# VH-VL binders against Pseudouridylate synthase PUS7L (pus7l): the designs that were tried, part 4

Target 1, 228 residues: Pseudouridylate synthase PUS7L (pus7l), of Danio rerio (Zebrafish) (Brachydanio rerio) (q1l8i0r370to597)
Amino acid sequence: GFVNYYGPQRFGSGSCVQADQVGLALLKENMEASVKLFFTPEDDDDLQNKAKRHFLHTGNAKESLVLMPAYKARERLMLRALHRYGSGQEGCTRGWLSLPHSMRVFYLHSYCSRVWNQAAKYRLQKLGFKPVQGDLVWAEPVKGLKDATEELSAPQIHVVTSDEEKNEVFSLDQVILPMPGNSVKYPENLLGQWYQDRLAQDGLESCRFRVTPLKLNVPGCYRPLLAK

## First folded at step 2 (VH-VL)

Design p1 (framework fv_prolgolimab)
Fold by ESMFold2-Fast, scan of step 2:
Structure p1 (fold): chain C 228 residues (1-228), chain A 119 residues (1-119), chain B 106 residues (1-106)
Amino acid sequence: as target 1 above (228 residues)
Amino acid sequence: QVQLVQSGGGLVQPGGSLRLSCAASGFTFSSYWMYWVRQVPGKGLEWVSAINSDSSSTYYADSVKGRFAISRVNAKNTMYLQMNSLRAEDTAVYYCARELYGDYSFDYWGQGTLVTVSS
Amino acid sequence: QPVLTQPLSVSVALGQTARITCGGNNIGSKSVHWYQQKPGQAPVLVIYDDSDRPSGIPERFSGSNSGNTATLTISRAQAGDEADYYCQVWDSSTAVFGTGTKLTVL
């Protein structure tokens, strides 16, 4: 198989770096920073960039809205809210709430997907192309105990043991990696430590993965390391 | 048809408590910011409080901060204003109001509820 | 925080144009909304975002906002326009209403 990377479409149309940085600012509940990042000009000749630069240089949402092309509905909704509500923390929160729920979720997922892509690269570079102790795989259903077992309530995730690594019980295509969130288990090896260090680097070491002002919850999920 | 129907006003003594209710119908209540605005009889309008769509943020005028608490129960399409430590200066008609989506203007108002604080 | 000052009263002859001002420091940088209130009734939004009309509000109502003054203009005034009028802005985390103007149609 191939590495199951999240593609560019998950990170924004013309600016992947800005989309994941917006998501990071939202996870930190820094609404002002998230809106400034949202208006980062793209590296192209689109008419929207004049409006974005004007907003970043002046803070004047009303004048920037006049310059914003009619086809940039998200940007116009944000600017209208900033004009009405001010460009402080509360006004920026109102700005995000004026956008569809799917757009708010998009930026959070852009950050988490970028971390996942980096985790996949680290996993292969540092731990190689075979399952190792501490890797996560999906738990196998228990066969033959269905009539007398409360183990139907068993956890869905299984941590690869030393014996399972030595006996080559699993293949690499069974390995799953968590997308960061408040309801995921991290690997019990160097990759798990990498996740902790990576999130701490961004100031998220104690992050609850919940954006309370926007009522967004980020539970996380698991994604196979390799695609078929 | 959008309607905001208020209840819970009346006469209370200074230092007392009172809870106002605002029942909403005809729109998706859980999608809108809601507000309380008051008016002393014969005087102008004064903003009191605001609550966002999911109750994660609340805002208060300095004159009521620490004494009033705004809340909402989206499942019941109802907003509340709990008023504690009432003063004579709180005597007013209290209006609930819905925000015109995304612009801080108040497009629909309740009928108003008179609160009188006197001994 | 900002104080929005309106004239206490304005009189207009039937069929003529009334202008009600709302004064505030740098009010042109904010969105101004206008409300009409008749005795014993709740306020009614007549202009939002400086110059936009809600559905059902006649074209006779218009607004402008520049510098330190916002203006509500009521052309071809009718008897039914008699009311108190309030301007309103949002300032960071609070709504601020004007002092109110009583319009009398002669």
Scores: ipSAE 0.000, ipTM 0.417, lowest interface PAE 17.6, mean pLDDT 85

Design p2 (framework fv_prolgolimab)
Fold by ESMFold2-Fast, scan of step 2:
Structure p2 (fold): chain C 228 residues (1-228), chain A 121 residues (1-121), chain B 106 residues (1-106)
Amino acid sequence: as target 1 above (228 residues)
Amino acid sequence: QVQLVQSGGGLVQPGGSLRLSCAASGFTFSSYWMYWVRQVPGKGLEWVSAINSDSSSTYYADSVKGRFAISRVNAKNTMYLQMNSLRAEDTAVYYCARGYDYLESGAFDIWGQGTLVTVSS
Amino acid sequence: QPVLTQPLSVSVALGQTARITCGGNNIGSKSVHWYQQKPGQAPVLVIYDDSDRPSGIPERFSGSNSGNTATLTISRAQAGDEADYYCQVWDSSTAVFGTGTKLTVL
């Protein structure tokens, strides 16, 4: 295999070039910062970028809305809310709530996916190309011995033991890494400490991974380190 | 093309104040973590402060905490370091620097030319 | 607040390999970055994330990091490599630089 990195679609391109930074601002519940990042222009003089620059320079949502092309429906929804409720915390919250739930989730996942990509790089550089003690893998149920419990249970996480590392029980393609969230287990080795330090550097050491004003919950998930 | 141009600095008496400026060009300034690093002439590098892309997080070395304030105005592509209650030990060349990624990565990939700050009697 | 210890000076003959160490408790668990600084100039990033090179940095520069020691290796040393070298890590919310090493090319 090869490393299972999240691709460019998760981090924004075209009309939003800072999706991961928007997500970070949302996790911090800084709605004003998130909206300013949402309107980050590309180095282009077309109408949408002129509208974004006008908004960032003046704070005038109504004038920026007039400049914004009709096909930029999400940007127009945000500007309409800012015009009605102001460009402060309340107006920015209303702006986000005017957008589809999937779009709000996209920005949060963009941040968490970026952290995951950095974790994957760190894992390989510091812990090498074989499973080590403290790594996470899926606990595999015995097929053919299914019962009601197996059907109801989510896949369980197993922490690689020292004996399992020594006896080479697992392969690297079975190793999974958590995307940050409020319902994930972190590895019990250097990578787990790296996650804690990494989130602390972004001011998220006490983050609940829940954006209450937007009714968003970020439970986290697990992603295989390697693709087949 | 990508560059940081610094201004401010100079001679100031102990207890005085100075504000340093760092003007960015050639990249999307609002996407990057920005940093201040100082160096006493003839001595090593010492990290001073950090600010994330949207100003929601700021960090300071213990030696300057409570006296220095980092800020940025993304619309002007400029970062500042407000230095208050200056002491003789704050005498140094101050560099601004950019983080190499959109999120904080720890490495400083682009540096300004440096600004000398001298605090003397 | 970790302390990163570097040798004060290292000498290398032209065309030979220089090794500059950065010692720190459990530094192998951190990502180490390396900077080159010539007199009167701002530092230049030469290695990031232990072993990656920025665009424009020659392949002669390489890095490693394990246990309590990170190492910057400069192969086929040239006169232009003469400079001060600093390692750097993050310790949670603070960045820490090494004590610095002056590399002399003989």
Scores: ipSAE 0.005, ipTM 0.510, lowest interface PAE 14.3, mean pLDDT 86

Design p3 (framework fv_prolgolimab)
Fold by ESMFold2-Fast, scan of step 2:
Structure p3 (fold): chain C 228 residues (1-228), chain A 122 residues (1-122), chain B 106 residues (1-106)
Amino acid sequence: as target 1 above (228 residues)
Amino acid sequence: QVQLVQSGGGLVQPGGSLRLSCAASGFTFSSYWMYWVRQVPGKGLEWVSAINSDSSSTYYADSVKGRFAISRVNAKNTMYLQMNSLRAEDTAVYYCARDSYFEGSYYYMDVWGQGTLVTVSS
Amino acid sequence: QPVLTQPLSVSVALGQTARITCGGNNIGSKSVHWYQQKPGQAPVLVIYDDSDRPSGIPERFSGSNSGNTATLTISRAQAGDEADYYCQVWDSSTAVFGTGTKLTVL
């Protein structure tokens, strides 16, 4: 198999230059930083990038809105909110709330999927090409119990044991990695420590993966390490 | 008192020319985008043209492009619409209007002139 | 050029709520503005940026904009609210007006 990387995160037709950094700022509830990152220009002197530079340089949402092309509807909605409510924490929060829910989720997912891609590389580089103790796999449904209601629970995660590693019970294509969130289990090996360290490097060591001002919850999910 | 006062309307024959004027008072005219909007009697509003504060950018509806020219003289607080090669379809009440945004554009109109009737007929 | 579709006419009883819709593809991603025009008069801006009221416009006027539909809402309708109403957006280098709605107060 090959590594099941998340592709580059895009919304609409354009590349999102700082999408993962916007998501990080949102997870930290730093709305002012998230808006500045949202307006990060590309290396181009067209009108949209001149408008973004003007906003970053002056903080003047009114003047930047004049420069912003009509087809950049998201950027224009954000600038209108910033002009109306100010460019501080409250105004930036209202700016995000003026955008579609899917756009806010997109930026959070961009950060979490980038962490997942880095985790996959680390897993293969440091723990090799076979399942090891502490890896996560999907639990096999419990059979032989006569209570049908017990079978209706959500899919369970199984942690690979030392004996299962020695006896080669699982294959690498059964290994799953968590995308960070508040409802996922991390591996019980060096990869789990890597996730903890990686999130701590970004200031998320105590993050609840909820963006309270935007009423967003980030539960996380699991994705197979390899695609087949 | 913010006010736009229009003049220059009238009856003109097909193929003729006419210039409309819009005189502004009560605000810093040179800091606002200005618009022309027309309305055929009994019908809806149709945007015609826009000019930015320093005249470096002008915009036209496809129906008038190449025939109409928008201009402004900030020292006189006045905007113009020069209409050439007039057609029967250009018969309408023409309104001048101010953009709502000081020193820029929000692309909507908060102050309107009283309107000027232009009739293109033989 | 987008097309903004409005109902030709809407009737409302005195004191009741009128709703005038403005339909357009992806209109929820644009800012919608609303104008009131009485016979023989110039248009008057009554709502801007989807939901904001200019100074002097009564609180009975409100707006919303989501998905493919923007709505102007006039609560506690008065005889003086009888007029034509137009929605408007800016798209690219062009302002686009809706087809217009005649409001009749019964």
Scores: ipSAE 0.000, ipTM 0.394, lowest interface PAE 19.9, mean pLDDT 85

Design p4 (framework fv_prolgolimab)
Fold by ESMFold2-Fast, scan of step 2:
Structure p4 (fold): chain C 228 residues (1-228), chain A 119 residues (1-119), chain B 106 residues (1-106)
Amino acid sequence: as target 1 above (228 residues)
Amino acid sequence: QVQLVQSGGGLVQPGGSLRLSCAASGFTFSSYWMYWVRQVPGKGLEWVSAINSDSSSTYYADSVKGRFAISRVNAKNTMYLQMNSLRAEDTAVYYCARTEYDWGAMDVWGQGTLVTVSS
Amino acid sequence: QPVLTQPLSVSVALGQTARITCGGNNIGSKSVHWYQQKPGQAPVLVIYDDSDRPSGIPERFSGSNSGNTATLTISRAQAGDEADYYCQVWDSSTAVFGTGTKLTVL
């Protein structure tokens, strides 16, 4: 099988790193930083990028709004909020709240899915192509009747034991990796340590994965390592 | 062109203070972790300090904890290392560096600046 | 944590393959980066994440990392490859550099 990577997103390297950095700033509840990152221009001299540069250079939301093309509705909504409520923490919070909930979720997901893609690469490079002790798999539910647990909560996970590794009980297709959040368990092996270090590298070691001012909860989820 | 330009080195007496500067250009400085690494002339590389993109986390080698302070001003695209209570063993060429890759690979380095602690 | 141990020096004949090792307990569980440093110059990243090359680094440079040993391999060695080479990992809250290896070509 093929690795189940999250598809192309607004990730970048050094040039024009966008959506994942916005998501990181939102997780830190740094609304001012998130809005500045939201307006990061591309290397074009078209009107939208001139408007973004004007905002970053001057902090003047009203003048930047005048320059912003009419078809850039979300950028215009953000600028209107900043003009009305200021470019500080409160104004930036109001700006995000003026955008659809799905757009706010997109930026958080962009950060978390980037971490997941890096975790998948690490898992295969360092722990190989077979399930190992400490990996996570879905626990097999009792089939036939849907019980209250299966109906009311996410499927249970199971941690691969040393004996299960030796006896080759599971296949790599059954291994799942967590996307970071407040309601996930990390693997009990080197990959779990990798997640902890990776989040600490971004200053998230104490992160609650809840952005209260924006009405956002980030529970996390599990995604199969391989697609079939 | 992506580059880091350093300044602020020099001669200082033991117990003195010195501040190093590292000016970034050609990339979105506020998106990158930054590092200080030093090298005693003729010896190997030693990591000194790190700061994350928004200054919410700073890290120090045991040898400099409590004496050195890393900081950055993203609006000025500049990182600093404030060195206090300097000792003879702090004499080294100091490099600033950017991390673009996961796990702290340092892909862009400043030219280095010599700090000499001597009476 | 640990010291990353490198040989003090390695010699290679022009056109032959040089191998520089970086030893550390369970280093294969970490991502290893390699730097080239010529006299009077800042280090240059030549390999990151065990085996990937930055833009501009020739294919002659490759890396591997497993168990307790990471290795930088320089194929078809050239005179311009003479330098000090350092391995490096990020270990929890610190960066750790290897002891360094001087590569001599000839």
Scores: ipSAE 0.000, ipTM 0.421, lowest interface PAE 19.7, mean pLDDT 85

Design p5 (framework fv_prolgolimab)
Fold by ESMFold2-Fast, scan of step 2:
Structure p5 (fold): chain C 228 residues (1-228), chain A 122 residues (1-122), chain B 106 residues (1-106)
Amino acid sequence: as target 1 above (228 residues)
Amino acid sequence: QVQLVQSGGGLVQPGGSLRLSCAASGFTFSSYWMYWVRQVPGKGLEWVSAINSDSSSTYYADSVKGRFAISRVNAKNTMYLQMNSLRAEDTAVYYCARVLDYYSSEGYFDYWGQGTLVTVSS
Amino acid sequence: QPVLTQPLSVSVALGQTARITCGGNNIGSKSVHWYQQKPGQAPVLVIYDDSDRPSGIPERFSGSNSGNTATLTISRAQAGDEADYYCQVWDSSTAVFGTGTKLTVL
């Protein structure tokens, strides 16, 4: 297989779109910064860009709303809230709450997906192309009464042991990496330390991965290192 | 099942202080914005104060700014309004209310407490 | 701060349609909410976001909002509809209530 990277659609199509930075600002509960990043213009001829530039330059949500195309529903909802509540912390929070839950989750997942892509690159560059001690894999299914329950509940994680590495029990396509969140286990090797350092670099060393003002919980998940 | 039960209130002299309480039940209190709205007997509704879910943001009407303080204790499902330097014009029925803006871009007061009368008289 | 102007009182005959207006500069660009208040009771939400009804509010209650006027319409008026009605908008972080209208069902 090949590395199971999250695609460029998670991070925007050009230098003027920064979905992962919006997500980071949301995790830090900096609603004002997140809204400014949300209105980053695309590097194209879309009519929305005039409205976005006007908002960033003037802070005038009402005038920017007049310029915003009717088909840009989420941008219009955000501007309407900013016009009503102001462009401070409360107005920006209400702006996010005016968007569907799935759109708010998208930005958080964009940040976590970026970290996952960097983790995958680090894992291969520093720990090589075979499973090593401390890597995470899915545990084997338990037979009997638990078979149906395993399909409905979270699957079990197994940490690769030194003996399992030596005896080549697993293949690289069984290795899974966590997306950051409050309910994931990190690898018990150099990669786990990398996650801690990477999150600390962004100021998230004490992050709960819960954005309470937006009613968002980020439990995290596991993604296979290699695509099948 | 959603309930907001108010307590406190009463007669206070001008310049005095009073604290109102609003006890919530039947919903996840720690996830909602909470408001105080007052009404002078026989007159209309006037917004007083607001507090977000984690207490990081508070807002006040200009008429009460610097004199009133809104707070909440999520572990107790209770919100408070501390009223200091009370004036005759603060005489009103005070309502606590929940704003449900999670599914709406334009929040609205969907549940109200029963009201607490505050009389400021010499 | 902006003032939302409502008529002091409106009278409607039993079974007829009552209309209560809420006037404000460019109010059609805002979301308007409506509350019903009976003597000695807390307000009750009857319309939100211009025209939506909360669960439990009869279809006889409807709303509209355009230009400089929002309107609460109560069709087939009943004796139990007699109350004070308040419109409400947001001006930034401030909730602004209308002056209130007493509805009398004759």
Scores: ipSAE 0.000, ipTM 0.402, lowest interface PAE 17.5, mean pLDDT 84

Design p6 (framework fv_prolgolimab)
Fold by ESMFold2-Fast, scan of step 2:
Structure p6 (fold): chain C 228 residues (1-228), chain A 120 residues (1-120), chain B 106 residues (1-106)
Amino acid sequence: as target 1 above (228 residues)
Amino acid sequence: QVQLVQSGGGLVQPGGSLRLSCAASGFTFSDYAMYWVRQVPGKGLEWVSAISGSGGSTYYADSVKGRFAISRVNAKNTMYLQMNSLRAEDTAVYYCAKDLSYWEGYFDYWGQGTLVTVSS
Amino acid sequence: QPVLTQPLSVSVALGQTARITCGGNNIGSKNVHWYQQKPGQAPVLVIYRDSNRPSGIPERFSGSNSGNTATLTISRAQAGDEADYYCQVWDSSTYVFGTGTKLTVL
């Protein structure tokens, strides 16, 4: 196997240079910082990047909107809201709400996916290429005849025990890592401590993984460490 | 081809006023942001003010806000800095400067500079 | 306190490489521009957006910007490179110049 990294399309993919930093600012509910990061220009002299630089320098959404190409719909929606409501916290919140729900979710997931990629690298560097005590795996499904009238149990996680590590019960391709959120369990080993330290480094020690002004919830999820 | 020609410097007493001019040629003046940057003799560069191509947006360093006013008359290809309530610490060579484009945030062409001395 | 810190002076021998640093917290996240100023003259832009050269600036001038330090590199130094050098960044609210570095070519 190989590591199941989230791909480059989660980290700007040419459409937003600082997507993960935008997501971090949103998790901190710093709407002004998130909008400034949203308008981060690329190292290019085309019209869209000139418009972004103009906005960052002047704060003048109306003049920046005039420069912004017609096909840059999300940037234009943001600038229209900023022109109408100002470039403070409220105007920036209105700007985000004018964008499609999927675009708002994209930035939050860009941050969380980057943390997942770093977690995968740390896990392999520090804990090696076999399952260890404290790792997370999916719990074994109940075997036998399916009861058609019974609700199927939701998938549950299982924490690898010392005995299971010693007896080599699991393979590395069964290990799952959490993408940060408010509804995930972290590994009960050095990797779990790494997640705690990594989130604290970004000021997220008390983060609820919910952006209330934007009506966004970030429950998190689990992703297999290795692809087959 | 691009030229920035400055005028209006001189000696003025504390509390006085002075207006600097920057005449531009060799480019479409109204398409470019313009700046004032000053330098105390023997010291470093300090940004003073900025104005958008249309003149609709103006910005000031905290040290001059409320006392200085930047403006431009695009029909005359000229930018101005009106300096009021001048203080001894405003003594400097004042440069006008042009942005590379609409607002890239760097100074590709500079005027020769105008000395302003505030002294009793 | 200057927010962008440069060494007061740097000396370089003719034909050798000079490096002038510009220090600032997380400066690698910003675009850094560099100006050359000779005595009695207006500044001249030599590098823009970290590493780009304006037309007419020799290839001997290059720039980099990462972490907390931006660097202007002048290879094969010439007598005519002797000048004061200033780094500059813009933030959404202001333009900040470095403290300036006097380059002496020996």
Scores: ipSAE 0.000, ipTM 0.426, lowest interface PAE 16.6, mean pLDDT 85

Design p7 (framework fv_prolgolimab)
Fold by ESMFold2-Fast, scan of step 2:
Structure p7 (fold): chain C 228 residues (1-228), chain A 119 residues (1-119), chain B 106 residues (1-106)
Amino acid sequence: as target 1 above (228 residues)
Amino acid sequence: QVQLVQSGGGLVQPGGSLRLSCAASGFTFSDYAMYWVRQVPGKGLEWVSAISGSGGSTYYADSVKGRFAISRVNAKNTMYLQMNSLRAEDTAVYYCAKGRYSYLAFDIWGQGTLVTVSS
Amino acid sequence: QPVLTQPLSVSVALGQTARITCGGNNIGSKNVHWYQQKPGQAPVLVIYRDSNRPSGIPERFSGSNSGNTATLTISRAQAGDEADYYCQVWDSSTYVFGTGTKLTVL
């Protein structure tokens, strides 16, 4: 098997060059910063990138909207909101609300997925290639449970114990790592401490993983460390 | 923080009916299966009934099947046990309990409610 | 009919190791859970899925389960460990409790 990294993220017809930074700004509820990052131009000198540069240079949403191609519907929706409500915190919030829910979720997921990829790298570099005490695994199906009683059980996580590490009960293929959120459990070992330090580095040590102005909740999830 | 508070119970005549209540707090009630377990004073534990988190599936011990009905109202964080056609053999302390993950274990228990069936 | 057999009573000296067994045909193929019950109180889950401790349960409590016997082990026994102990499994269509063991700390 190989590490189950989140792949490169593209959205719509072009690359989103700062998607993880947009997500971080949204988690910090810094709507102005999130919108500036949303309009980060690519190296091309085509019309859409000229429009993005014009907006970043001048702050003039109306002029930038005139330059923005008709087929860039999401960028145009954002610029219309900024023209109507201003480019401050309130206008940027209204801009995000004018976009599809899936796009807001995409940016939050981009940040959390970046942290997950870094966690996977750290896990292997510092804790090696076998399960260790404190790692998370999926709870096993209940032995002897009838299919008719599946509703009594729900898959949950199990924390690897010292005895289970010593007796090599689990394989690395069973280890799962949390994508950050408000409803996940972190590993009870060096990796769990790494998550806390990593989030603190980005100013998220007290983050609730809820973007209230956008009515978004980020519960988190678990992803297997290894694919196949 | 996680609590189960029971009410109901008391003295009932043979053939009578009684309803027990179990009020939950400190966890997402609808995510967990809930249970009733009884214990005749001085004797061991006996499972009575189970209900899935959604309330869509119910299960009963053979000794109470057809006489007892388990239910829950997730909006009220409360579970009930409706006991009908009570017998002297049903005299016991009745505990409500919360399920533990997928292992079919009883994680947190209520304080218990004494039910006495006598003439 | 599923039956889980426990010794009626077990005695242990303060600071020593107590072992409480739960016997059942092919019990090693089932998940075994253990409960502690003190007089006049509700049971408390002390071990789930053979060997796992819930939060708040001291490391002195451990479990094992293989073949026809599951065992609850209480090391460095304390006076506060005096209680009735019950094993429990899910077996086909029902939840089965053991017969119960009274632990006395001398």
Scores: ipSAE 0.000, ipTM 0.410, lowest interface PAE 12.4, mean pLDDT 85

